# VH-VL binders against p57417: the designs that were tried, part 10

Target 1, 135 residues: p57417
Amino acid sequence: MNNLIDTIKKIENILYSLERILKQECHNLLKSKTSNEEILELIKRKKILFKKLIILSQDRLCLEKEYNIFPPYESNNKLNNYWKKIINTCLILRKLNLKNKIIMNKKFYLNQRFLELSSSYKKSVTYNLDGNLEI

## First folded at step 15 (VH-VL)

Design t2
Fold by ESMFold2, fold request of step 16:
Structure t2 (fold): chain C 135 residues (1-135), chain A 122 residues (1-122), chain B 110 residues (1-110)
Amino acid sequence: as target 1 above (135 residues)
Amino acid sequence: QITLKESGPTLVKPTQTLTLTCSFSGFSLSEYGVGVGWIRQPPGKALEWLALIFWDDDKYHTTSLKTRLTISKDTSKNQVVLTMTNMDPVDTATYYCAHEPWDSEGYYFDYWGQGTTVTVSS
Amino acid sequence: ELVLTQPPSVSAAPGQKVTISCSGSSSNIGNHYVSWYQQLPGTAPKLLIYDNNKRPSGIPDRFSGSKSGTSATLGITGLQTGDEADYYCGTWDSRLRAYVFGGGTELTVL
């Protein structure tokens, strides 16, 4: 069980890091001068965090099957509490992602680097009723 | 160019604690997504992964040795340290540290140190 | 028991094609990307293939990788005497939350 709890904690940490990245992205998009280097770094960091999240999701799914326990983990109060935090953070991430997409569209950029950033807005992080991660 | 080098004792006695240092250049663990892993290879045997530490201090250890292994980093010194307690003659092996890159879909090790051979006396 | 199973040895003549298999499960090869490592005698392992089928810079296209289901395959065409080495597959395993290597395959060039 400790492996599943640890995996869930790692997922939560990645989601908090994504929240910080999206907030920094908002700040960069609102600047009157947009640095290409700063935008490319944010794209890189999101890609890295999504990679870890995808792998951690596979870890979670395997461990859930092994322990025969599934989201929202009703039989384990500790896991259930972590899961509620994860869901709440995903809601925050969806709002931030939409806000950033709107700001980007208003700037009317056609630059290749902003086109790459725009494609990242098509993704959102959520969990369905069966506990599957959707990006 | 990325390089890694292992250092530490080459001979230890049973029950002693082994401390190995991986010193590297050409990258920093302050770089997002980067990790360093440890792998060992007993003489004439297969590679065995031991542990991995990432830039954000996220860590993993092989299950069979989890209680004996500690991995840590010192980003300012460009070093990763592996500590393994209660050494036994079966732990005699060449120990490698290796770089785990960020620009990929999976985990793997693209640059390896030359390795250091550690012998545990019988 | 090994998590990833490879044949202990394979052999072929220069110029021929050889394949090396790596058999795993859904917790590893089935859901994660596979890498391959070459270890020449007396040297550290060297990355040969990553992300199932990608080659790092400096690896010739004679080396190829593929994955199907819970198995992965390393292919070597135009076999050369310098290819004589041990070959290891590697991937993440989600049940163990660990990286795992296969047992290794010794390639002999006849």
Scores: ipSAE 0.827, ipTM 0.927, lowest interface PAE 0.5, mean pLDDT 90
Fold by OpenDDE, fold request of step 16:
Structure t2 (fold): chain C 135 residues (1-135), chain A 122 residues (1-122), chain B 110 residues (1-110)
Amino acid sequence: as target 1 above (135 residues)
Amino acid sequence: QITLKESGPTLVKPTQTLTLTCSFSGFSLSEYGVGVGWIRQPPGKALEWLALIFWDDDKYHTTSLKTRLTISKDTSKNQVVLTMTNMDPVDTATYYCAHEPWDSEGYYFDYWGQGTTVTVSS
Amino acid sequence: ELVLTQPPSVSAAPGQKVTISCSGSSSNIGNHYVSWYQQLPGTAPKLLIYDNNKRPSGIPDRFSGSKSGTSATLGITGLQTGDEADYYCGTWDSRLRAYVFGGGTELTVL
């Protein structure tokens, strides 16, 4: 059970990191002179975090089956508390992603920079009620 | 160019603690997505993964040695340290540190040190 | 018990093709990318294949990797005497939350 708890905690931390990155992305997008390099770096970091998140999610699913415990983890207060935070953070991430996409579209609509950035700006993270990761 | 080098004692007595240091160049553990792992290989045996540490201080250890094994990093020195307590002759092996890249879909080790041979003997 | 299973040895003549299998489960190969390593006698392992079928720079196209289900395969064509080495598969295991290696395969060039 400790492995699952640790995994969920790691997932939470990754989601918090994503939140920070998305906020930074938003801030950069709102600048009068947006640096493509800065935005691309943030996108790179998001991709890296997504990689870790995918692997962690696979770990989670495997451990859930092993321990026969599933979201929202009603039988375990610690896991349940982490899960609530994860769900809340995912809601924030969705909002931030949507906001950033809107801003980016308005600022770089139909130009080469937009095309370059949009190809890498497609991934988002959410958990459904069944605990499945959607990217 | 990425290079790694293991350093530490080559002879350890039973029950003593082994401390190995991985010194590397060509990358930094402050770089997003980077990891460093430790792998050992007993003489004539297969590779055995021991531990992995990431830039964000996320750590993983092999379960069989979890209570004995600690991995840490010193970003300022470009070093990763592996500590293993209560050494036994069965822990005699060549120990490698290796780089885990960020620009991939899975985890793997693309650059390896030359390895350091550690013998546990009374 | 080994999480990833490889044949202990394979052999072939120069110029021939050899394949090395790596068998796992859903918790590892089934859900994670596989890597392959070559270890020449008395040397450190060298990355040969990553992400199932990608070659690092400097690795010749004689080496190939594939993955299907819970198994992976390393292919070596145009076998050379210099290919005589131990080969290891590796991947992440979600159950163990660990990177795992196969038992290794000794390749002998006849």
Scores: ipSAE 0.867, ipTM 0.959, lowest interface PAE 0.4, mean pLDDT 92
Fold by OpenDDE, look of step 15:
Structure t2 (fold): chain C 135 residues (1-135), chain A 122 residues (1-122), chain B 110 residues (1-110)
Amino acid sequence: as target 1 above (135 residues)
Amino acid sequence: QITLKESGPTLVKPTQTLTLTCSFSGFSLSEYGVGVGWIRQPPGKALEWLALIFWDDDKYHTTSLKTRLTISKDTSKNQVVLTMTNMDPVDTATYYCAHEPWDSEGYYFDYWGQGTTVTVSS
Amino acid sequence: ELVLTQPPSVSAAPGQKVTISCSGSSSNIGNHYVSWYQQLPGTAPKLLIYDNNKRPSGIPDRFSGSKSGTSATLGITGLQTGDEADYYCGTWDSRLRAYVFGGGTELTVL
């Protein structure tokens, strides 16, 4: 049972880390000038956290079967309390992720519109390797 | 280039504690996603995973030796330390430390030290 | 107790193809990526395959990995004398919450 508790706690911690990353992503997306390096670093960190989360999730599933205990863990108060936190954090993450996607989409749309406009005036606009506009 | 090197005593008496140090270069345990593991191999036997530590201080130990094993890191020194208590002749083996990369889907060890041979004998 | 099972030994002549199997369960190979290691006599293990079928830089395409269900396979084509070594599969086990190695396979080049 201790292994399952430890696993659930680790999952919770990963989710908290993801929350921090998504908040940072949101902050960066709202900046007038976004650093490509910062974006790439956040993407990297997200990937790493997801990797750990996937493995931890598999651990959880195996341990649940072994101990014959499943969410919401009504028979174990400690597990149940962690699970409630996990669920709440997941809801937050979903909202944050959706918000970030919306912001990203808007930025992309605006960039596309700008390129179309520039094309209409026979201006060549490209992006350099750093993701900055070259006019 | 990533390199790892194991150091510590090569001879330990029964019941004593073994302390091994893994010194590495080419990466840092402050790097997001990085891990370092310990693996041992008794003479003429198979590889046995012992422990794993990550950049965020997340740790895993083999269940059979969990009560005897401790893994820790010193990021400032680029070192990982493994301690094993109550050594027995059955613990005689070559001990390896190895790098676990972040840029992958699964866990595995891509760079290994050359290993240090530890003999437990009275 | 070995969680991953490998044949103790395989042999073939130079130029031939050999396969090494690694059998596990749903708690390991079934749900996790498999890696393979080559250990030449008297040396440290070397990563050969990771994430089921990916080769690190420097590993020739003669080496291949595959996974199906709860089993993994290492393939070696164009066998060379220098391929004589022990080969280990490895993966994460969710039940044990540990990395696990197979028992190893001794490859002899005839």
Scores: ipSAE 0.868, ipTM 0.947, lowest interface PAE 0.5, mean pLDDT 92
Fold by OpenDDE, fold request of step 23:
Structure t2 (fold): chain C 135 residues (1-135), chain A 122 residues (1-122), chain B 110 residues (1-110)
Amino acid sequence: as target 1 above (135 residues)
Amino acid sequence: QITLKESGPTLVKPTQTLTLTCSFSGFSLSEYGVGVGWIRQPPGKALEWLALIFWDDDKYHTTSLKTRLTISKDTSKNQVVLTMTNMDPVDTATYYCAHEPWDSEGYYFDYWGQGTTVTVSS
Amino acid sequence: ELVLTQPPSVSAAPGQKVTISCSGSSSNIGNHYVSWYQQLPGTAPKLLIYDNNKRPSGIPDRFSGSKSGTSATLGITGLQTGDEADYYCGTWDSRLRAYVFGGGTELTVL
């Protein structure tokens, strides 16, 4: 069970990092003179975080089956509390991601490099209406 | 451009603690997405993954040795340290540190140190 | 003990094609990208393939990787004497939360 708890905690941390990155992205996109280099770096970082998130999610799913415990983890208060935070953060991330996409599409004409990086991370993680991760 | 080098004692007595240091250049553990892993190989045997540490201090250890292993990083020195307690002759192996890149879909090790041979003997 | 299974040895003549299999499970190869390593005698391992089928810079196209289900395969065409080495597959295992290597395959060039 400790492995699952640790995995969930790691997922939470990654999501917080993503939130920070998306906020920074939003801030950058709203600037009158947005640095393309900075945007590319943020996209890179998102891609990296999504990579870790995907792997962690796979770990989670595997461990859930092993321990026969599943979200929202009602039988485990610690996991349940982490899960609530994860869900809330996912909802925030969904909103931020959508906002940033809208701003980017309106303000910028992306070159091929931007498109390639964008497509790579867009396929990595999605969020459902309830804020759950769909990987 | 990326280089890694393992250093530490080559001879350890049983029950003693092994401390290995991985010194690297060409990258930093402050770089987003970067990781460094430790792998060992007993003489004439297969590779065995031991531990992995990331830029964000996220750590993983092999389960069989988890209680004995500690991995840490010193970003300012470009070093990763592996400690293994209660050494036994079965822990005799060549120990490698290796770079884990960010620009990929999965985990793997693209650059390796030359390895350091550690013999555990009384 | 071994999470990934490889044949202990394979052999072929120069110029021929060889394949090395790596068999795993849903917790590793089934859900994660596979890498392959070459280890020449007395040397450190060298990355050959990553992300199932991608080659790092400097690796010739004679080396190829593929993945299907819970198994991966390394292909070597135009076998050369210099290809004589040990080959390892590796991937992440979600059950163990660890990187895992296969048992290794010794390739002999006849």
Scores: ipSAE 0.895, ipTM 0.957, lowest interface PAE 0.4, mean pLDDT 92
Fold by OpenDDE, look of step 19:
Structure t2 (fold): chain C 135 residues (1-135), chain A 122 residues (1-122), chain B 110 residues (1-110)
Amino acid sequence: as target 1 above (135 residues)
Amino acid sequence: QITLKESGPTLVKPTQTLTLTCSFSGFSLSEYGVGVGWIRQPPGKALEWLALIFWDDDKYHTTSLKTRLTISKDTSKNQVVLTMTNMDPVDTATYYCAHEPWDSEGYYFDYWGQGTTVTVSS
Amino acid sequence: ELVLTQPPSVSAAPGQKVTISCSGSSSNIGNHYVSWYQQLPGTAPKLLIYDNNKRPSGIPDRFSGSKSGTSATLGITGLQTGDEADYYCGTWDSRLRAYVFGGGTELTVL
């Protein structure tokens, strides 16, 4: 059970990091003169975080089956509390990610840079309506 | 060019604590996505993963040795340290540190140190 | 007990093709990318394949990797005497939350 708790905590931390990155991305995209290098760096960081998130998600799913406990973890208050935070953060991330995509599309549409950036965005983690990670 | 080098005692007595240091160049643990792992190999046996540490201080340890292993990093020195307590002759092995890259889909080790042989004996 | 299973040994003549299998489960190969390592006698392991089928710079195209289900395969074509080594598969295991190696395969060039 401790492994699952640790995994969930790690997921939460990664999501917070993603939130910071997406906010920074939004800030950069809204500048009159956007630095391509800065955007590319943010995309890189997102990619890295997504990698960890995917692996952590797989760990979570495996451990849930092993321990026969599943979201929203009604039998474990600690897990449930983390999960609530995760869900809330996922909802925020979904909105921020969509916003950033729209801004990026408007700013860079029909150029090579956009295509490169867009391809990186397509590798992003998806979330369902409940904020659950779909990987 | 990425290089890693293991250093530490080559002889340890049973029950003592082993401390190994991985010194590296060509990358920094402050770099986003970077990780460093430890792997050992007993003589004539298979590779055994021990631990992994990332730039964000996220850590993983093999379950069988979790209570005995500690991995830490000193970013300013470009070093990763592995400690293993209560050493036993069965822990005799060549110990490697290795680089885990960020630009990939999975975890793996692309650059390895030459390894340091640690013998546990009375 | 090893989580990833490899044949203990394979052999072939120079110029021939060999394959090395790596069998796992849904908690590892089934859900994670596989890597392959070559270890020449008395040396440190060297990365051959990562992310199932990608080659690092400097690795010849004679080496290939594939993954299907809960198994992975390393292919070596045009076998050379210099290919004589131990080969290990590796991947993440979600149940253990650990990187795991196979038991290794000794390749002998006849």
Scores: ipSAE 0.888, ipTM 0.954, lowest interface PAE 0.4, mean pLDDT 92

